# Ledger of designs, part 2: miniprotein binders against Peptidase M20 domain-containing protein C757.05c

Target 1, 375 residues: Peptidase M20 domain-containing protein C757.05c, of Schizosaccharomyces pombe (o74916)
Amino acid sequence: GPLNFGYLSWGQHSILEQDSVQLISHQSLLPAGDNLISLHKSLVEIESLGGNEVNVSDFLKSYLESKGLTVELQRVSSNPTVRDNVYAYLGSQRNTKVVLTSHIDTVNPFLPYYIEGDKIHGRGSCDAKSSVAAQIFAMLELMSEGKVQEGDLSLLFVVGEEIDGIGMKTVANKLNADWEVAIFGEPTENKLGVGHKGNFRFDVYAHGKACHSGYPQEGFSAIEFLLRQCVKLMDTDLPKSKLLGPSTINIGTIEGGAAANILAAEAKAEVFIRVAEDIETIRDIAEDLFDTEHSEIKVIQYSPPQYLDYDIPGMDTVVLAYATDIPYLSDRKMKIYLFGPGSIREAHGPNEYVTFSQLFEGLNGYKRMVMYNLR

## First folded at step 10 (miniprotein)

Design h13Y (from h01 with T13Y)
Fold by ESMFold2-Fast, scan of step 10:
Structure h13Y (fold): chain B 375 residues (1-375), chain A 89 residues (1-89)
Amino acid sequence: as target 1 above (375 residues)
Amino acid sequence: DKVEIEVTYNGRYYEYYFETPEKAIRFIKMLLRRIAKRGAKEVTITVTSEDPEELERLAEEIKEALEKLGYKSVEITVEGNKVTITAKE
């Protein structure tokens, strides 16, 4: 038929689209260890719901040893199922200047691996097996380029982050390895995390004496006392961080009393403070207000704010609204970064995914972060 | 933030930011009581404010609070919109 410019342009465009799909499909079908995408696929296809990480730990040990790394499995628990952290480094020097670290457990339910357009779906494809795969290839590429040697860089992959942090707690207490810099992997959209607020959660129990509301001098209202103290707390300016913003106070629940015509003998409030700065002073303020002749506090959660390093030139930053394993290493004198591919907003849901571009950008980001800290 | 307060004691450094001088004064008085209770022999406080009158008021309030808590040497250094107060037992 006739040759039309529009037909040639359309045909060329369609060929490029099909070639792209074939390339992506081929990469996803390659054996584990040949490239970033095949490693990521292997990790995602291995179910590692919290408590059942043994198969992914065993896979990582074999894979990393096949690439010339020394690998240790650190036993976290043996019952009901074996759970191991994975620690890998070059040669015999266990202490390294930089460690790349991520968690290998996922939240339930398991979701199968599949590709749709530019998106790689599956449970843990984003949180956090994207970070694991990118960190491993950062190490492997830096090794092949001759840019890291024994004592420079290690990999640490932990169990149990999504439940209770048991993997990183075991590292903190028993691994006996030291680093100057830790780079934590989590979905940050390939931006450096600047920090996150701490949590101070407590219950207040207030005690009064019931009496006829028409004669309040004959008793003491637990509700009135508790309300007045809660208002004083809400009117108190808590420490504020220029990076993290203000500390916020939420009186989540308040309850008490028996009837409108009776002074309340008992009242209770649940208080949740998101702490931007100086958790110890905030606790003193709470104890001054609520640990009194008429009330007591029961502390439910007490976790200080985390401030991170973000001093790498040319990298974007982000303030985070989720918890990590960082607090378990925060007592150490080290630089701590948080960075990884994908969005936390897509994690834990039924459509969890990471994009191909995010994985490769994450890989390049980790290489950049490692080299900056080895300068 | 209208008022910035930096505090150094016992080898620790803290930064606080406040929308008003009234909020800053209320907070710093509570913090200084805590610092004294911890037995800090030396405290350095730096106050930054765009308002010179409020800066002077903040410096005087902090000085009075430190003297009341038993610090006998209170030295004030003024540098533009910034006042540094060093207190020693």
Scores: ipSAE 0.000, ipTM 0.364, lowest interface PAE 12.0, mean pLDDT 84

Design h14H (from h01 with Y14H)
Fold by ESMFold2-Fast, scan of step 10:
Structure h14H (fold): chain B 375 residues (1-375), chain A 89 residues (1-89)
Amino acid sequence: as target 1 above (375 residues)
Amino acid sequence: DKVEIEVTYNGRTHEYYFETPEKAIRFIKMLLRRIAKRGAKEVTITVTSEDPEELERLAEEIKEALEKLGYKSVEITVEGNKVTITAKE
């Protein structure tokens, strides 16, 4: 059919020749074979286990610069290896209305890239290099379509999400860039996350006095004390959320004592609460029960529940059961979305994969979310 | 849930659901002590129950707890299956 990008007349010396040359030059920035699937493959084939992300950060800097983006590497750490976050935007405007963000580190062990049927296998193929590739192509396609300008959209790829969140913590404290909307990529089966429960993990150490079990009045059982306090915790109705459901209590371990005929001098429990609402009140309950004359509490993890934006028309929603880097930006007044291709249920295991259709649906989803927030 | 309690203080509303009135009042009494320690000068509690006798009992227990914690003004408004209790320092 007709040419969509140029015109050459049958006659010589057409003034349209210069426009055709300019259009051909512009098209050369989109090389043949450089597509969503090939980018995803390149990312997955680069090993980026937590603590060793330097090669994927360097690849992303070079790749994004080759597409006409301004790219910054934000140093997170230098020992034992260099670790850099990648921040990319159009022109000179560092602050953008929308940022698309995902982590580039993966969990151990590395798994090779391969295709089987409709599935693309490899470590990070789902969590979260699927999101990275889809977010990059969302930006590249929106640029090509003339739908984003300087100040509209940026990309932020962070290290260390799977271990300690050090990449996003460094962004929160030191990047000095502002956004009105952040779209986090994680495997959500291409559904908008409505929120996820918080984590409150603590250890309880109970102290008693050993004695012969036939004469319990001469001692104090740390085990009996700890069990009774744990029962009180389990009998407590914790705050519930209409959106996220109930808070849940798991006493993951309990240990103590020396023998059946000796009152226990020491006992320990490890407690993990998935927090649906009001983490401060739940902590107060735990401290009232376990910070006593006979016991102390050691807080291991304390992260509040996250409520997310899911106001994009026509997109399905999901409640998530896993933690993200979102809490590190929770003090900012911004809209926060969570969305990405693949299932978290397939992540971290020996058979991690994402499907071809999930990658393309993810790309379309990110484009839709960006355009809605730029309306 | 048989009993619903909403607590508003410092511009935030928190929702709680309980199978029994006894669990509800035990929890709310603990929560009100913590809210008072956090320095909240005004707190609003809305209790919803399908049982009018339990609703009245819960409202009385909550009012007594608020008065004991030093809130000088405690006003109760009844509206159908809901009771709203507003306490001020």
Scores: ipSAE 0.005, ipTM 0.409, lowest interface PAE 10.3, mean pLDDT 85

Design h14W (from h01 with Y14W)
Fold by ESMFold2-Fast, scan of step 10:
Structure h14W (fold): chain B 375 residues (1-375), chain A 89 residues (1-89)
Amino acid sequence: as target 1 above (375 residues)
Amino acid sequence: DKVEIEVTYNGRTWEYYFETPEKAIRFIKMLLRRIAKRGAKEVTITVTSEDPEELERLAEEIKEALEKLGYKSVEITVEGNKVTITAKE
């Protein structure tokens, strides 16, 4: 059938109808060869900690070529190790309407593959090799069913998401491929991500003139100036999102001065704003308050909020609390979805896992998302 | 009273909410300076308040700020508890 019939021969399964989606629940599976579970196992067993992704990239190139796909390795770095993004498509048409994309690097430490009941454990088993395996089999099944042709669908697997985003940054700047729809894989419990707040992190340096505190007219307090400007910031209502909620302001640190009886010549604050909407206006507010005759601002992080597409009928939604590679493609005119098997709450921890049912539901979800955007 | 302000320029609309008219006036004057610096030729501001005198005062302050920033045409339209201010050039 659409699933590989052989790996269901010794397992138990239940089929549930839900909002025009047929869900398959498995209590156990016995792999019968090249299938979703065996691919996932192969990926998890290949160590690909950030910086050491070469073996998983090489495996994916060989595997996808063996399935009839054209595969490109995009060089991200060569020293001290080779790091390649993997881009795969049908025939010679590099631009496709839809791309399925996930990262192939994992966080430290490496954890071995093992199965316990309905859970498949291992580093990257959830984040994000579950998405990688499910996306590959979505492509392969749609190909075998004659549902996709040259120019319809591609696969993009990137390095370095967990550290600095270098893989997707290299895609954004150098791959020279265009899409109308990108479907990002991350653990969302097989729900459509609706978005996440942006980050605006900056330092403020205030300058005054030291003098005896009993004669404040002889100087200027950097601390008093900085505190008054910070209060003005906190008294400013920032743009809010109906979907993501309010923007929040945190003055994380404040320091300055030398002694209680001396006007402060210097003061510094570290400010972190979680941005729900309109990061440009929030930056203008900060510059108006802190880029003055008596102070300057140093921007440390400037990442806009991400709003995602979730317009697929019958699929549940979720608000995300974590960062993704999506910002590197957010300036392009395309639809962006975020969806994948497993829970982020189990990622990065010592007991990382994904379930058999989550993998198959993820596969079916990606197929549905692709078909919806192609028709 | 709670004051709601919508600002539209360059084809996009931003929504802001304030607990007092003093906070609203302070914020909008700052925002309009930024918008003018970006060279926006047209700006539309919609203010909603349940207090008619507060609404009139806010409209006057916004009009004055826009005129000081060089907008030659400032039109005010009142619709119930809402005032719309459109500035050009």
Scores: ipSAE 0.000, ipTM 0.353, lowest interface PAE 11.6, mean pLDDT 84

Design h15F (from h01 with E15F)
Fold by ESMFold2-Fast, scan of step 10:
Structure h15F (fold): chain B 375 residues (1-375), chain A 89 residues (1-89)
Amino acid sequence: as target 1 above (375 residues)
Amino acid sequence: DKVEIEVTYNGRTYFYYFETPEKAIRFIKMLLRRIAKRGAKEVTITVTSEDPEELERLAEEIKEALEKLGYKSVEITVEGNKVTITAKE
C-alpha cells in the first residue's frame, strides 16, 4: 500500500515527494545502521549462509546494544563455527508480552547487495533480513515514541531456519523466556498468514504367511491385508479446515510379494498425508488401521498444521505454501502471527529482492501489530 | 444424508463432514475416545443434519459415548437443524 512519509524525514523538515522511489533511494545513502534502509543494507552485506551466521549474530548484538537494548547470545553450536541466536529486550525483564522474531540465516549461494529501480537485491534481502530490519526499527521507533517499556516487547533472531530449524528448537528447549504473543517474520507480502497444512508421512510394513495361492486358507496375504487397510484409509473422512480445506491422502508407493502363485509374506506402503486440521486424530486413525497384529507403522515425518492468528483489523490475509519455525513454538499457549515484507516467490532464486515500499510498509505493519497486542 | 459435525476441545474447533450417519457415528465415537485420552475436561459438539431422525439418533449416540468416557455433565441444546452437546468431567 502507500508509503508512510513520516519516517522518511531527515533533519528539521519532512521530505514530501511525488516520486517515492527517488525519495527512498536518497535515504539509502545515509551511514550504515542510522535508518531502516541502512540497517537492511548492513544485514544483507553480511554473508550468513546456513551454518555460518556468526558474523550477523555478532553485528546484531553490537548494533542492538548500541541502541540501549539488553542483548543475549544463545549458543546453538560451537563446531565447526559458533552459531548464536540473538535475544534482545529492555532492561532486566526477560519475559515480554510480545516477541518479534525472524531467522538470520540465508540459503546458498550468496548474492551481492545492489539497487535497481525500486528493488533492493541481495541474498536474504527478502528472506528474511527484510523482516529483521523492519522488526528492529519497529522496536526502536516504539521506544523513541515512549510506547513500549520493560516487559512489553523483545526481539528474537534465530539461526538455521532454512536447514533444520536448530535455532528455534534451541529456543523452545533452552532459552527459558515466555511470551503471550509471537510475531514471526517471513515474506508474506505484508499480509497476515492464516496457516499452512501439516505433514504426516509414515511407512507401513505388513506381515503374512506364504503358501500356495490355490490353498489360501494355509497362509495369510500381506498384500491383501495392506491393500484392504489402505482402501479403508482412503475411504475415511479426515478433519477439514475452513481456511485450508481438506486433508489429502497419498499412497505414494506399494510393494510386496514374490510371485503370482504365492501368498505374499511381506508388503510395504509409503503414505503421505497433508494435514489440514487435527494431526493427532489423523495419527490415531492411521494407528488403528496399521498398528495391528499383522502390521506396524513407522512415522517418518509428523508436523502439525499451523493455524495462525489474523485478528488484526484492516490487515489482508494469505494462505501460506511454505514451512516456517512456528511448529517449534506451537505447543505454547500464545497468539502467533506471521507477517513480513517481500514475496516468497522472489526468495531462494538468483534475483532475490524486496522493494523499498515493502520494507517501509513492513515496519508500519509490525508497529501496528505490536500496539494492537499491547492494547 | 449429509451430516456436519463441529468439535471444540482444548480451545480449538474441528470440522467433519460425512456422507452417511453411519460413517459419522463410527468416526465420532473413535474421536471422542481419543479426545478423552488427551485429557480434555470439556468438549462441545455441534451436529447439523436436515433429517430430524438422524439428528436425534446422532445426538443420543454422542451423549451415550461421552457418558461412557466419564463426562458427568452432558447438556444438549436443540436449535432448528442443529444440536449442540456440551460435556464436562
Scores: ipSAE 0.012, ipTM 0.491, lowest interface PAE 8.7, mean pLDDT 85

Design h15I (from h01 with E15I)
Fold by ESMFold2-Fast, scan of step 10:
Structure h15I (fold): chain B 375 residues (1-375), chain A 89 residues (1-89)
Amino acid sequence: as target 1 above (375 residues)
Amino acid sequence: DKVEIEVTYNGRTYIYYFETPEKAIRFIKMLLRRIAKRGAKEVTITVTSEDPEELERLAEEIKEALEKLGYKSVEITVEGNKVTITAKE
């Protein structure tokens, strides 16, 4: 059909999908790792549940070295099993202008690789081994075409994203490599992520002095104090984002007191703010209102909003509702993109899949993004 | 009408939208106090409004707040429906 490596167009989804079955049938005859589909198959068939990524890290080191790349394994942990991040680049220049990065761990349970129609099923087939395979072939094709040189492009594959982010935390603190642009792979349906809201959750404990309600001057109501401060919070216009919309305040629970005729000695509220912009300023507002002589604040969750770059011509955008490893690198002076094949809605479930057309479009998308940033 | 305030400090830019000027000034006064407490040596604020009298009023209130927080140089530039305020220690 019209499908050919290096000639696929981002705008030809229907044609790509219709002919992908024939292309895949042919490619299933090729040795493991020799093309996009066989590499993806090899990755998915290697079980890499969070905490047990050693075999996929070792495979990637050998595979990428066989393609002429310099490869480092960064030790993240050794108990109960060895866990390594994989960092690959051309020649001896460890710092590159652009890095393509994805996680190689998957959620439980393991699901076997199989093909049904235009869909490739298996645990990690979508999240995120689709991105891994597409990013590797983007680099390999750009190398073959003479379009990247030493110092231009690197690959970074990390462990532990689905559990605690330990892989990328280790990169941020200990890899000692720098980039101007990072392209994160996650299922975005091959659309550029524009960002996602942060989370700020805290508890407020208010303290008063009980007394007869007929003589309120003899005490102090914890409930009345807490209610007045909560109203002030709700009346505060929080930062809004042109891309992510407004920050939202939810007072999820409020409790306190003993009886209608007794001033309340104690009161408590649980507050959850979805942060569109500037979490530090929102925290300062909360501390001004609730960290007082009559109350204290206990922070339960504090994660900032993520704003991403999406300035690639001809590519669609999407607002995302899920967390990534991006926060661990967000404080660097760097452009950050989020893009990858497949849908997050199919990830983590019993029927996880990616389509053949999504894989090839993902490959072409990564090539476009890399070349744009090397212009 | 809505007021847009863009604040740049420590190399980062933040954009805020408010339904009323009263809410805008109350929030910005709190934000500026916190920015100063964080040790920001330079702050740039751009205010956008359809009402020129409202722009002048907001700019004056922001300048006064910055001066009270110890910024010794506060410059105001007016251009169309926008006012830019640059404050330095």
Scores: ipSAE 0.006, ipTM 0.469, lowest interface PAE 9.7, mean pLDDT 84

Design h15K (from h01 with E15K)
Fold by ESMFold2-Fast, scan of step 10:
Structure h15K (fold): chain B 375 residues (1-375), chain A 89 residues (1-89)
Amino acid sequence: as target 1 above (375 residues)
Amino acid sequence: DKVEIEVTYNGRTYKYYFETPEKAIRFIKMLLRRIAKRGAKEVTITVTSEDPEELERLAEEIKEALEKLGYKSVEITVEGNKVTITAKE
């Protein structure tokens, strides 16, 4: 993300060098004193930057199998490194009524695990290994309590959410498993997400005719035209949602011209609209303003808003302002929830953390959500 | 230019890349504070940059941060476009 200090795309050079001795040592802690906090610690201490998730996938397979679950590794890619989604369920029934799902990749740079007061720091401690740990223990506790059986509940952990969604795209196209309910884990401060705004990003290119500014009748200013159209856009009432609030307009960049005494022949603006409702009408408005005899529009991103299920009694709700893997499953006729420990405002930054209380509250929330959808 | 930082502690090596030395300095100071809180007795940092003045500045900032965190032995080794800083309690 744009607020991730020090993130650079360097191909394989951003990958943690593997240390199998340390990985084995971490794995060996689990059977003795295994609990929610120790699992979360093990997950956070395994570096899983986007593109280098192999060690965390292998850890999860071994851990979940040790708890009596059937586990499949779904190959997403092999080059430059092996990347696997993890899918786990009881017995032989691959299709379950409910799936708990989260991503296991983290954003760059890696940050070490440490505890300060009630806060557990580390890259992925919040986004989204908090959700992973809480979802695993929700399943393990429900199994121990005799409340779930074959066909009721599965776990799905995916790679590549933070970059291009390749893990969940691979699930949607090739896993060949189906669910009636999906519960996505992301930092929502343990509140049910009601939905998030869509994205409409486009570039406007305006064309004029250069001439001496003292004789403007001999030309046409691309800058003046573009500025006037941008003001009209900013003054336009866009469709709003009762659940998601207003759509927002940002003109992120504007550029053009050569000199103060020359009418501008060319101008460009980058526009980003966060869409609360009716993306088609918003596009029509943009095309009316910017697809003219003096300008054209180039669509860069066009994603409608997402509405989620939040019908669980006794749970608070929240409107979300970030993207998830949910769109890759949105064409399926299923209930979709979004819920998880921690705050997105602490994710991707240098001080990422989750609290002990948020982890336990998240565990209890997932158990509640699962049981509600099984009764 | 690209600035590369490798940090080794508790037997594991982590690699980071930055667009500017200012971003690298902000990040490494935060990371070293976190590493010290975890009780790491030895930390090795390798900085790679094509600019010798960037390398000198980064090495000095990292050494100062390590000393302020209580590491009593801080050694700096220069090798071409790389500086290696080893800190011990």
Scores: ipSAE 0.000, ipTM 0.141, lowest interface PAE 22.5, mean pLDDT 83

Design h15T (from h01 with E15T)
Fold by ESMFold2-Fast, scan of step 10:
Structure h15T (fold): chain B 375 residues (1-375), chain A 89 residues (1-89)
Amino acid sequence: as target 1 above (375 residues)
Amino acid sequence: DKVEIEVTYNGRTYTYYFETPEKAIRFIKMLLRRIAKRGAKEVTITVTSEDPEELERLAEEIKEALEKLGYKSVEITVEGNKVTITAKE
């Protein structure tokens, strides 16, 4: 799941707000029968907080089997509660050219389903049950239209994305199914994700020799050395991406010394680089500057940038600032897309929602992406 | 940006943009030292600049750096506002 943006506060909504005239009026406008909106409602109404996804997995198995799909439940864990990934396909061919995939777990706390104006509220209504519902109906409509057959398209819904990625890790290690294209569902405002910058965080420890500041030739300032090396780092042009922009350097903290009249014996800086391209070269630059006779480097975080496929004509693109399950499949030779209805800015908060128009646009987007990759 | 440098090694291409030729020279010398340390046996560098004299200076500096790092074959081709330098161990 997406990162918490911290702009929403956790307040309790009055139960009377659920019974507004506006809410009742809009609920009466919902399509009758088995459709995108009714499936989305069913999914949102089933609590599937991380670690307790069994009911939504069981629902999906029954629902997808009722639509003529072959469904497998992949056991991720049995204790304290059963946790299953859901894998569905046509007929007997487990390997498909394209897989549509999303997570079915949600963050705490559970929030009830309700409609207000054009907005559908509820925990997971946006992140990521909007994507789940839209992907399922993309499959069902393409089946009805005769546009997909055995080996073309599958659905994969995983547990545990919002906690530790255990569902997708289990897929990567044990599902034993192959795809040429994976389309991940997350709230991207129905735009193709192009990628996100990587993270390179390290600490620098500098060593000097204390002495009276009036006689600096008798010692060596750890602070002066560290500052000069940090300036050299900040003056270095780092690799940049035409898609993601420049790599950025932040000296987040700097500390050292004992007093204004004493050369500093020790100094430390914490450095965070957002990596647009070529993390290996950036690390070499850092080691060249900070792994010296007067300093050492301690690497805290080292994650390369991720680039996604966005080659579908006519679809808008977006640069993403949040993490997904994509890294668990990144060593496979396949195309990877990220696309889904809703805004990540509305996820994880007390007022999480997706709009009716975003759900239908998402459905159409997934159909378009699947057909393009089956061309 | 006044200078664009593309570097290809180990099957990947990296693009760097610089406001001045001086910054480009400083960065490229550091980068090439690191590429050599990683054991890259072949590296291709493409420099694009609107200034022909700076393009020639950049190509000369890059060639000298590659030769000092032990690349035995360094070939330069010029095409308009672009110079391609191919180095092999």
Scores: ipSAE 0.000, ipTM 0.425, lowest interface PAE 11.4, mean pLDDT 84

Design h15V (from h01 with E15V)
Fold by ESMFold2-Fast, scan of step 10:
Structure h15V (fold): chain B 375 residues (1-375), chain A 89 residues (1-89)
Amino acid sequence: as target 1 above (375 residues)
Amino acid sequence: DKVEIEVTYNGRTYVYYFETPEKAIRFIKMLLRRIAKRGAKEVTITVTSEDPEELERLAEEIKEALEKLGYKSVEITVEGNKVTITAKE
């Protein structure tokens, strides 16, 4: 039978904003996992630090199966601990039009679950167990409402996002499931991510010839050369994006030389460019300036900007400044959205939290996004 | 920004903004070199500017750069404050 989701409606959501303390106390009496708040609490209370996610994977398998979903545990690793991705869908159709996906690992240290006013604290309460709980209830409510059927919607929860992306890498290479639309959950303050800037980091090594500074024609200053090239870079107009804003240039360090009265034989700079558009052209500019008879570049990081879908009517948008698992699926022909409750500014710190309001708004956002993509 | 340049190749469109025509032309010449290295057989460039003299100068310099890179057919269409340049090998 269909699940009854009548306890936490839009009317109750409005009431929670006005009388959250009373409703929090009332909700603490409900059985674990019967509503959005109790599921979120159960998830946060299960420690799932990166590398040790087995207990939360096992919980999700049992929970989702109890709600009538077919669940697969995809083995990512067995040593030193078992690590499993969780993939859930209706019936026997493994390929679905839409997948809702988030990560279940958290960063160190573990922080206990507690409520203070309108805020729900705990490690992963925001990043990203808020998204996990909201995505699960989006599916359960759409099932209860008869709005999704076999082949429409699946859930994918991955390990290792906060460390090396091993969970989603394993999905990309070995899960053998296809989707037309992926909705990634991360703290975006319930706004659609339009994308994030790429990173182009390189070191420049400049070579000169030491000599007495009073006779500079006898040598060549590596420092003078490097400074002049860095100024030319800083004066160069880089591609701008209407969605992501301007590309930015930072000369993070500059060093070289031996003494004020000696032309510098060697100099080095570390350059970091946040890339809004066209990383290949920016690389050409850098090579033109720094790959010369007097210098070479060593590329440290070369990551293009990520552009996302944000075409859901009535939803606000945001530019994001953090990395996600999206790059591991970006070579697939699919629409990709990024959306979730909470603020990334509150993640990873000692006071991580999500609000009750943000959780319910996130649930409704995921339902809206799923229905739009199934239209 | 004073100048907007839109470049379409290999099924994707890129939009760039520049404070001066001089900065725009330096940048677009580097970009076109990269596009040619990628083996793009067709490139469409749309330049938008409120300055007709700068628009004409930009269009001519872009056409010359495309021809030097080996594009055999370069067509220019003018429409108001906008010029569209289509180049094919």
Scores: ipSAE 0.005, ipTM 0.445, lowest interface PAE 10.4, mean pLDDT 85

